# VH-VL binders against o27280: the designs that were tried, part 312

Target 1, 266 residues: o27280
Amino acid sequence: MDSMNVPEVLEIKRIVEESESVKTFIFSWDFRREVRPGQFVMVWDFRDEKPMSVSLIDPVRSEIGISIRRVGEFTDRVHGLSEGDLLGIRGPYGRGFELMGRDILLVGGGIGMAPLAALADEATARGMRVDALVAARTADELLFLDRLEAAGVNISTCTDDGSCGFKGFAHERLLTLEENHDMAAVCGPEPMMFQVMRILDERDVPAQLSLERYMKCAVGICGQCCLDDTGFRVCAEGPVFWSQELSRVREFGRYRRDPAGRRVPW
Short names: E, the ipSAE of ESMFold2; O, the ipSAE of OpenDDE; V2, 0.75 times the mean of E and O plus 0.25 times the DockQ between their complexes.

## First folded at step 11 (VH-VL)

Design Z33 (framework fv_libevitug; at its last look DockQ between E and O 0.70; V2 from the best seeds 0.00; counts 0 for: pae E 2.8 > 2)
Fold by OpenDDE, look of step 13:
Structure Z33 (fold): chain C 266 residues (1-266), chain A 123 residues (1-123), chain B 110 residues (1-110)
Amino acid sequence: as target 1 above (266 residues)
Amino acid sequence: QVQLQQSGPGLVKPSQTLSLTCAISGDSVSSDSAAWNWIRQSPSRGLEWLGRTYYTSKWYNEYAVSVKSRITINPDTSKNQFSLQLNSVTPEDTAVYYCAREVPRDYYGMDVWGQGTLVTVSS
Amino acid sequence: QSVLTQPPSASGTPGQRVTISCSGSSSNIGSYYVYWYQQLPGTAPKLLIYGNDRRPSGVPDRFSGSKSGTSASLAITGLQAEDEADYYCQSYDNSLSGYVFGGGTKLTVL
């Protein structure tokens, strides 16, 4: 078995509190090993294992960051950890984002901003112009604003309740923006991504979207994260897909499979 | 501007120890933002990484498996240099030896190289 | 004999596009960053590409790197006479616990 499939026990170097429900856990990383925005790692707390996106890639400090939203038992345990505590990290896995052109649009919702924040850093480092539409339910759930601003990203905010920026959904805000970009990267709730993708397609803007599915093995073996009809494995062929690829995925934006394989609506 | 200046004998007898030094200017051997490498090049073996030394709260050394039993890379903070010692040399160790810096900002690419030193192992 | 495989030679005329391939395995290129070096005759290697596709300051944009799977490629557009050199790919190999190089490609500008 590939060494990549063995969890590495790493010490939490730092913890950044991004919001009330989101923390970024920072680990030392050997940057001889490739890690790309959009890729994910399997986080093991020695009881359970969950896929998490890489949200920080800092070769200067030799660090990576994993942002985790508190949503259940596993994440509750992880959020209870302190600096110096240990976690198992396996990966990175999956296909990350590709950068092209000079102007990039990032559209993120909630924790979906995690991989996009990493992408923003890379894009800005490459001298690209980065516009980011950051969406959340409320102002206090908007993630990485200071970080993005510091990186030189042009930020537009959107909140469901109007507590910050545009009142409404990300796709609604996007409709009010007239400027086209060379490419777009999208990550967030799938219904949001679905609507955003449609708009981008109409505008002929190449788009990459990061999907979230239940992943067990992360290595394309178990098939738990297979997408209907296409056979795409989110952990192997994704989680980042081009819009053209997702156009072939019937379930995208419509339903997902639960751990039992049942169809559940979004 | 960072520069690496190599020094050492160009001729070594078989079974003896090859010894080279790489003097650093414009950077510190104990910088936590750099690693210091030795590489050699020969027609028969091409480019071959030998090992590196670097400081991150403490000193670390990594050696190529092919030379691990014979190689020592030592930093000298007082002189801001690092050295290569290769024991029990044979004609197969004949090569141009390079020291090189790698930096995390370049994803550990070797961005600065010494001028190279031809070392011939011969009786 | 080299862990990474390169064509021994490549050639092109001025203004042409040439590509140099570098093939490895999952234990190196498949998991680790790729670097490219240019070595002019009688000189030390010079870092040309790092992090798969990044150019150090001073390297012309006509040089580009790419990586896919276990293979990497160096592309040179607008080939110039001064580009005649040896080119080496490099990566890290987990199984060998060390850096590995390609055998080098001698690029001739005709």
Scores: ipSAE 0.899, ipTM 0.941, lowest interface PAE 0.6, mean pLDDT 95
Fold by ESMFold2, look of step 13:
Structure Z33 (fold): chain C 266 residues (1-266), chain A 123 residues (1-123), chain B 110 residues (1-110)
Amino acid sequence: as target 1 above (266 residues)
Amino acid sequence: QVQLQQSGPGLVKPSQTLSLTCAISGDSVSSDSAAWNWIRQSPSRGLEWLGRTYYTSKWYNEYAVSVKSRITINPDTSKNQFSLQLNSVTPEDTAVYYCAREVPRDYYGMDVWGQGTLVTVSS
Amino acid sequence: QSVLTQPPSASGTPGQRVTISCSGSSSNIGSYYVYWYQQLPGTAPKLLIYGNDRRPSGVPDRFSGSKSGTSASLAITGLQAEDEADYYCQSYDNSLSGYVFGGGTKLTVL
């Protein structure tokens, strides 16, 4: 039987309640090992293992943070844990975001703001001007607003129900914004990312988008995270892709696949 | 502002113990923001990390596997310095020895180095 | 003998671009940050690049670092006579549980 990369068992150092449905779990980390915004880890609760983006990279306190939304059996069990409890962590894996220029736009939907919050911290530390469009269904689901504001990020909000900020979808709010940027970073529901990518392409703004696909090995061997048209492995060549790379992928924004590989609509 | 000043003998006979001291000014050896390293350099091997010591809630040591059986690095908080002891030396231990401050915060690396001490192992 | 492999020498002419490579493995460069040190003749090494591609205060922006897979590169643009020095890459190696250096590259400015 082939060996696999095994999780390192780490103690939960601190838990931050980001919303009613989202918690950030914080672990000690040896920062000699590289961690970049946009990379992910596989989180193991001793039954199941799921990919989660790194949402906090804090070398000063020697901490990393992983934000997890409660949406099913795995996340229910993890949300039931306390400080001092153990989780398995393997990684980080994947290609992170690259920063360029002086002005960056972040567009995040729901939990997709998690890797973008880490990127915002890095961008502001480099002296970049950061604008963030934070989207959710309702005001209560907008994530990291206080953290982003404290970092000096200029925040715009968008909610489906209009309970905070612009009423409507993220791409609709983006159309009403006229400020140009040197680059953009996008993470959220794939239909949102597709529409945002189209607008950014028309504005000639270089964009990087973070995809999620079903993952098993996370190291590029099993092929479960492959994109149909290119053979790109989300865990190895991504999860962060340039918009030019994604323009060659016909499945992007059009459909998804269930764990059995069947094509299903978004 | 931070300076590292090395001292110790430049000649050591084979099979004896090499001992060097690195005095710190502008920082504290017990700072929880720093780690204190020894590195050596020879024409045949280039730069070679030997080990480090650092303090958080207690003192920790890390040593290179190549010298682990022979090396000791000790902090001295009363004199604000740290030392290198390398036992059972051979001519292959002839090198310029450096001490260096490492700043693990922000993964900054070894930002302050001592002046270097040539230690020759010869009869 | 060095865990990280560098060319033993490199050369360039004033005003041009020179790159110095550093080759490692998944146990070091592939998973850990890369650092570069400049050593002028008769002096201690000086930190030149940290965190793969970041410069300490006082290092000119004509020095840049990069990393791809298990390899790293130091680039020097606008090459000057004063850049003639030895250059060392450094990382951490998990299998050795310690810091590792490249063998060094002697840069000659022609």
Scores: ipSAE 0.426, ipTM 0.755, lowest interface PAE 2.8, mean pLDDT 88
Fold by ESMFold2-Fast, scan of step 11:
Structure Z33 (fold): chain C 266 residues (1-266), chain A 123 residues (1-123), chain B 110 residues (1-110)
Amino acid sequence: as target 1 above (266 residues)
Amino acid sequence: QVQLQQSGPGLVKPSQTLSLTCAISGDSVSSDSAAWNWIRQSPSRGLEWLGRTYYTSKWYNEYAVSVKSRITINPDTSKNQFSLQLNSVTPEDTAVYYCAREVPRDYYGMDVWGQGTLVTVSS
Amino acid sequence: QSVLTQPPSASGTPGQRVTISCSGSSSNIGSYYVYWYQQLPGTAPKLLIYGNDRRPSGVPDRFSGSKSGTSASLAITGLQAEDEADYYCQSYDNSLSGYVFGGGTKLTVL
């Protein structure tokens, strides 16, 4: 009920085309207000409101960026906007990533690289060594490679079709990497995250995973949010969870729910 | 090296206007990344932020609610300084007054402070 | 009146770890960055910590900040005699639309 729950109408300062289907919208931000990698905002186009991860956090320039993939009517309308146009922004919301140790691994799939790009910027600014595994279906869908390179990140790529880097899935590429890390952060399709988590668990690397489906729960509007009805409930503390928290959740990576509430395998 | 030098009267009579100036060296008052603050400190109220001024494409002023009706903070680009005017002073306005810089503003906090000016409001 | 609460005093001996708390609400620390300042007798405050946990150049690494929920903490490890000073937290308050300071903590090195 305080004023941070009301959308602020902000002017689009700059638009970066990340790929054919992804744009980053950049706004001036008052950095008295805290924003952390892994948090999201609600983007309002004056008709619909959707959660979007913060992909750029730049207190030196007083800018935040929000990366949006074209997947439907709302995102098509937003992609049609130009610099100088207005959007409503509410937030930030959710539990962000926590940095620990000296050496970290980022594993991102598709648009899941968006919150990890912001995390990479913070980690490198703190003097950490950052390795990133960037995965996508095709080379054209690999995101933020230029930003990661500019930040000094050590980059590995993989594509399902072999059009760039390793040919295969993220977890298959990870098995060929011989590295020790103090922590990992993972964001992408849930089946990818599940496979990556299992490898990191075997290597005794604590991981944080960002679950897009729980962004609304983090703002408290989904009180019935539950990952495991039998023994463990996760509600309103996402979207970022530690792998130890998710290891007790039977649903994660194994099945989802359809609109009728029935189990559907990934 | 950036320095803030304060000047102004140490004694002001009740109901009059308090006027203080902060002269800036080593930076520009119109630097687009900076903000320029006035803060006061008294035994009864502790540290109290009064307001700030800063430039982006135009000048902006922000004032604390407690003094908003009586306060004006003015930048002067020709002299590279900013001033505080506080109208209708009372003994409760007795305090040490500081000017301070934020650069970059907001996130990085107040990195450079003036030495402070003790202002006593008394007849 | 201070909307950020600090203990009025703290003490320690040389070499000890001391912590100073700063408690607020969702309208300030819960949503906004926290800053810490050191004030030696007769001097202006000096910035020790910004952005919850970042140190400006020249501040020793024995000073650290942290934030959890609506509370923040300043930790001083390896306490030294020259650390005897007043310490203030600062944040922004949404309901007041302005910066707010804690009431200050007088740290005595015994």
Scores: ipSAE 0.791, ipTM 0.899, lowest interface PAE 0.7, mean pLDDT 88
OpenDDE, second read of step 12: ipSAE 0.896; ipTM 0.939
ESMFold2 (binder alone), look of step 13: mean pLDDT 93; pTM 0.952

Design Z34 (framework fv_libevitug)
Fold by ESMFold2-Fast, scan of step 11:
Structure Z34 (fold): chain C 266 residues (1-266), chain A 123 residues (1-123), chain B 110 residues (1-110)
Amino acid sequence: as target 1 above (266 residues)
Amino acid sequence: QVQLQQSGPGLVKPSQTLSLTCAISGDSVSSDSAAWNWIRQSPSRGLEWLGRTYYTSKWYNEYAVSVKSRITINPDTSKNQFSLQLNSVTPEDTAVYYCARELPRDYYGMDVWGQGTLVTVSS
Amino acid sequence: QSVLTQPPSASGTPGQRVTISCSGSSSNIGSYYVYWYQQLPGTAPKLLIYGNDRRPSGVPDRFSGSKSGTSASLAITGLQAEDEADYYCQSYDNSLSGYVFGGGTKLTVL
């Protein structure tokens, strides 16, 4: 049997309150086991199992972190846990980000900054220059700014309401940034990612985008987590895709799929 | 600079106990940021990991299944060293034995190695 | 013998790119980091690559590692005479609960 397919019961070592709605749960990790930014794990609370992106990869402290936004029954229960409590962790799964070149641009919206924060740590540790555009609706929803600053990342912010940094959307702020980058990584609401991708394509910047779409099958058995035109499976062939792969997907930025596979507008 | 110094070359008779020592300078054997390994190398079996010892609040030892019944790895904090004892040796235990450090911050890569000790098991 | 499979030999000429493969399974390379070591005659192995693709301080950027699925590769660009050595891959194996090494590749610079 695949040893990574069985949940391991781990103790919550620390909990970091990132915002009113986001917590990072930190676990000891055996760094002989591979884990890469952009991958996800299945988190099991002994009732339900949900996919969560890895947001901290810290070999110095032998820790991983999983950032969870409170959005429903499962996440409400997990947010009620304390240090010392137990969770089941299975994985990691999925295609992680690939790093290339010397300069990287990160564009994150809301909780989409979680996998990008892990990527920022890895890119800076590898000697890359990292620029991050952090976007949210309001200043209170900007995530990981202190952590990015501590890592030496060059930070730009934007908020829809103008409460911090540029007033406007991520793609509008990106148009005012003139740096050329060897690559980019993008994670956030799908409409934001679509508009950012268009700008990066015009600039000939290769981009990787992380799609958090209905990850119902972590082991690639279930066919429910698919994209429209290409049949890409988010859990098996994603969640990270190159922009050239996504440019041919009609539903990217327009529609999502419900659990039955039906189109639902954004 | 961290250095590992091993006990000298040896001849051991079949059925006897092989004993080697690795002395550490520039780091502590009880450092919670390091683990201490024994590896051997022979023409017939290539590189073989034998086991490791490390300290995090308490001592832990892990051993390769192939030698687990015969092997002991012991740290000595007073002398800042760790040792290998391998019981009931056979000619198949003839190899160059290395000690090595691994660091979690380097994803457990073995970044510093001892000079190696040739051990011949022969009657 | 060895749990990880490497070609027993590889060769190249100065300036060439040479790639050495390391093949495993889901119980090792598929789930665990890969390391590469260089061994010159009469010396201990030297850590060349850790964490799949990272270089220790002092290792030239001519050496690079990569991993895809259950296989890993070491690439040497701009091959030099001093690169002539034995190269070993290493990973961890869950079914054995221990570290495993490849059988080694003897690289000859022609």
Scores: ipSAE 0.542, ipTM 0.782, lowest interface PAE 2.1, mean pLDDT 87

Design Z35 (framework fv_libevitug)
Fold by ESMFold2-Fast, scan of step 11:
Structure Z35 (fold): chain C 266 residues (1-266), chain A 123 residues (1-123), chain B 110 residues (1-110)
Amino acid sequence: as target 1 above (266 residues)
Amino acid sequence: QVQLQQSGPGLVKPSQTLSLTCAISGDSVSSDSAAWNWIRQSPSRGLEWLGRTYYTSKWYNEYAVSVKSRITINPDTSKNQFSLQLNSVTPEDTAVYYCARETPRDYYGMDVWGQGTLVTVSS
Amino acid sequence: QSVLTQPPSASGTPGQRVTISCSGSSSNIGSYYVYWYQQLPGTAPKLLIYGNDRRPSGVPDRFSGSKSGTSASLAITGLQAEDEADYYCQSYDNSLSGYVFGGGTKLTVL
C-alpha cells in the first residue's frame, strides 16, 4: 500500500471556475485504481496538506476533479495556481456512497454539492432517476447546476435570501416535496444535514450523509476524526455514514469539538 | 463493432519461438483510448495475463514478471494488429492464447476478446 | 497458486440465488477495481461485471457484483440453465505490476 500512501505529483490539466469562491482542479487518473463518489484525497501544495472530496470521476476522459472553496491560507495558495502547475495527490481515502433502488434524492448545501455532483453522474449512468435539492445562502453560491442539468437531474433550488428558487432552508424546501425515494444522499453544513435526516427518517427513506468537516487526517487515528458517542473514525469509517448510524450520535447536528476537545455549539 | 482475430501456428517445438498475431477491426491499435492484451489459459495454471501494449504520446509495453525475460508484444499500425513473441518455449507454455482489448470506458475491463488459439508445445 | 482465491465449484437449481466469492489482499482488490468474466464451454471469456458492480450493455440485471475490503462477490439471482459456465474474477496487483485472475469457479445448474 506504500504507493497508495505516498503523494503522486500530478499536473493540473484543467481548472473550472465554479463560482467566485470555488474552483475544480482536474487531473489525469489511472482508472484501474478505485475511486468512488464520497471519497476524498489529500491535496499537497508542497507546504501543507488538506483533505478534499472528489467531485468529478470521468473514466472516459481518464480524469478526476477536486473542488476547492477559498476559505484560508492553503486554499488561497491553491486558487492562485494555473493549468500546468503541480500538486501532490494522495489517496483516495474513506468510504464512498452506496447506491440502491431506482431513484435517489441528493440534498447538497454549498460546497457539499461537490461529492454529490460525482454521485449524480454515477447514479445517472446506472439508469437511476436523480432528484437534487441544491441549497445555498445566495444564488451565487449554488454549485454545479449546469452540470446536474446536463446529466439529466431534476433540480430544485433554495436560498436563504430567496435570490433563487425557494426562499428558506433545505429542510423547509424538502417538507414541500412529498415524493418518496428509494434512498437519499446528503452533504452540507451539519445543522442542515441533521434537519434533513430527521425528515427522511420520518419518511422511512434510508439516507447516507457525508461529514466532510471532520476529515482532519488520512489515517483515521487522531481525535478530530472521532464522533462523540460511538468513537467512529471519520477518515477510516466515514466520511459517509448511514442515517441509522448517525441517529445514535448525540453530537450530530448539536455540537462539535474544538482542537482541545471542548464542546462547541453549532 | 470491434472484432479481434488471431492467427499463428498451433504446434511449436520446445526451445523455439512462439509467434501469434491479433488483427483488429472496428478500432485502431494506436487508439489513445485502448490497450491491447495477451492472456493465456491452461488447465494447470488457469488464466494468466502476459502483457499489454498501448499508445498515448508514444508506445508503452508492460509484461508479466513470469514471462518478462522471454516476451515481446509489438504493435503494427500499418496492418492494424499486434503480435506476441514468446522465446524459448517449454511444454508448460502449452495453452489457449487470447488477445483482448481494454478501455477506460469499462474501467479497463477486457471488453473484447479474440477467438483463442490453442498452442501445443511438443516434440 | 492463483493470487485471487475462488471456490473451485458452486451449484444451484433454477430460480435460486448463487454467490461466488473472490478473496485477495490490500495489493489488489483492496485498492483496485474487480472484474468478472463468464466463460461458456469452447468460447473466450466474456466481460460480465466491471468496476466492482457495473454491467456492460446486454448483461441481465440478475447478475450483480459487490466488493468489501479485500474480497469481492458475484451474485446470480433467478438462476437459469444457461448460466452454467466457468466464472473468473480479475483485478490489478500493485506488487506484481500486472493483472491477476482468480482460479475460476465452475457453476453447475442442477
Scores: ipSAE 0.590, ipTM 0.803, lowest interface PAE 1.4, mean pLDDT 87

Design Z36 (framework fv_libevitug)
Fold by ESMFold2-Fast, scan of step 11:
Structure Z36 (fold): chain C 266 residues (1-266), chain A 123 residues (1-123), chain B 110 residues (1-110)
Amino acid sequence: as target 1 above (266 residues)
Amino acid sequence: QVQLQQSGPGLVKPSQTLSLTCAISGDSVSSDSAAWNWIRQSPSRGLEWLGRTYYTSKWYNEYAVSVKSRITINPDTSKNQFSLQLNSVTPEDTAVYYCAREGPRDYYGMDVWGQGTLVTVSS
Amino acid sequence: QSVLTQPPSASGTPGQRVTISCSGSSSNIGSYYVYWYQQLPGTAPKLLIYGNDRRPSGVPDRFSGSKSGTSASLAITGLQAEDEADYYCQSYDNSLSGYVFGGGTKLTVL
């Protein structure tokens, strides 16, 4: 990691309001430096640093985007920023998604659509057929539908409350969808990902899942982001894992870790 | 579509300045997405990037460390070309010199190349 | 020698698969995109692969790139006589603040 582990201070070029609680912050990027869908960056507001998935990778405009949901003090401060303001960006870090075959299923819940939106752009640019199942609690929390449609993605939606599309959970909607895909990519709440993974395993569809866990250090030195049975470090070995790797992790879908590393039920 | 045409002397004496130009057609030297490179090739050193120039809100020049003290790359918007000036040449500077476009810059690589100019440094 | 290491030669027969490696470090391939160029005798290099694994328009799908850690590979499947050429990898090196090339691989079609 030569100097890539030092935050660079970047100007916010553009802000896209994705919903009442989600904004995408867009920065100029030097595309000699590699960025892949599924990777994350550390965003530094000059007080605290938090990991955020890359949601836009645009070499034509020389831009990256980072989508941030408003959930606490750090994200509230970042949401208060304007175009022209500065943020520190360190990275990218982590294993990105791998693409294979001719068609891919994306299953995203809430902000989990952020890394999948970047993946959808990449997959369509490579000539793949992309089907996306976009899930949220309510219609107002469905993200990136216009962007996915513009990219030529075949979209299915579901909301817990039935306010848009199928009424129910992502895994319930998945059971009603076509079974034939060369691969899948999944990102969202861990209980949703666990249920979706089991269905995809039954269908013999290889799946990659993106885990966003508590992290103290982006370089994988701290043990905070380790998974229970395998010792995978999300920031070093993840955040993207194949389903066959996660099937061996007793903790996945059942427990999470608090900032102190203690096991907490979902 | 886009073409690069090189011109300049094929023979330069030691200690003099090597000067080459690359004329651009089908694109503008000030296109904000492109970068304009000089690369040389010799049997002893292989392919060697020398530097590039490009425009966004202002002009940027980047040079290889090995030639940084004696190289200048200059765009000329009125003639739609860019030039290479290499000072204090030695026989080690004998090479085929290429100009090349990155278009778009950075990610897409050097997609258009000039024909190459063999430059011999000898007395 | 070169900052990026390639084998000086490779060979294959028509129809076979040939792979050309390019090895670097964390200051170049480990953090930056890899490009591949084909150079036919007497001509300028031609861009073959960009962005690790992308093909420009007009490049046959027999050519593919890949990258893992600090190394990259160019694969040529269904090898043809016209593929006989020199092949060069390129990346950016942040310690040198510039583009770097491999030493080149001369591919012979037997």
Scores: ipSAE 0.731, ipTM 0.880, lowest interface PAE 1.0, mean pLDDT 88

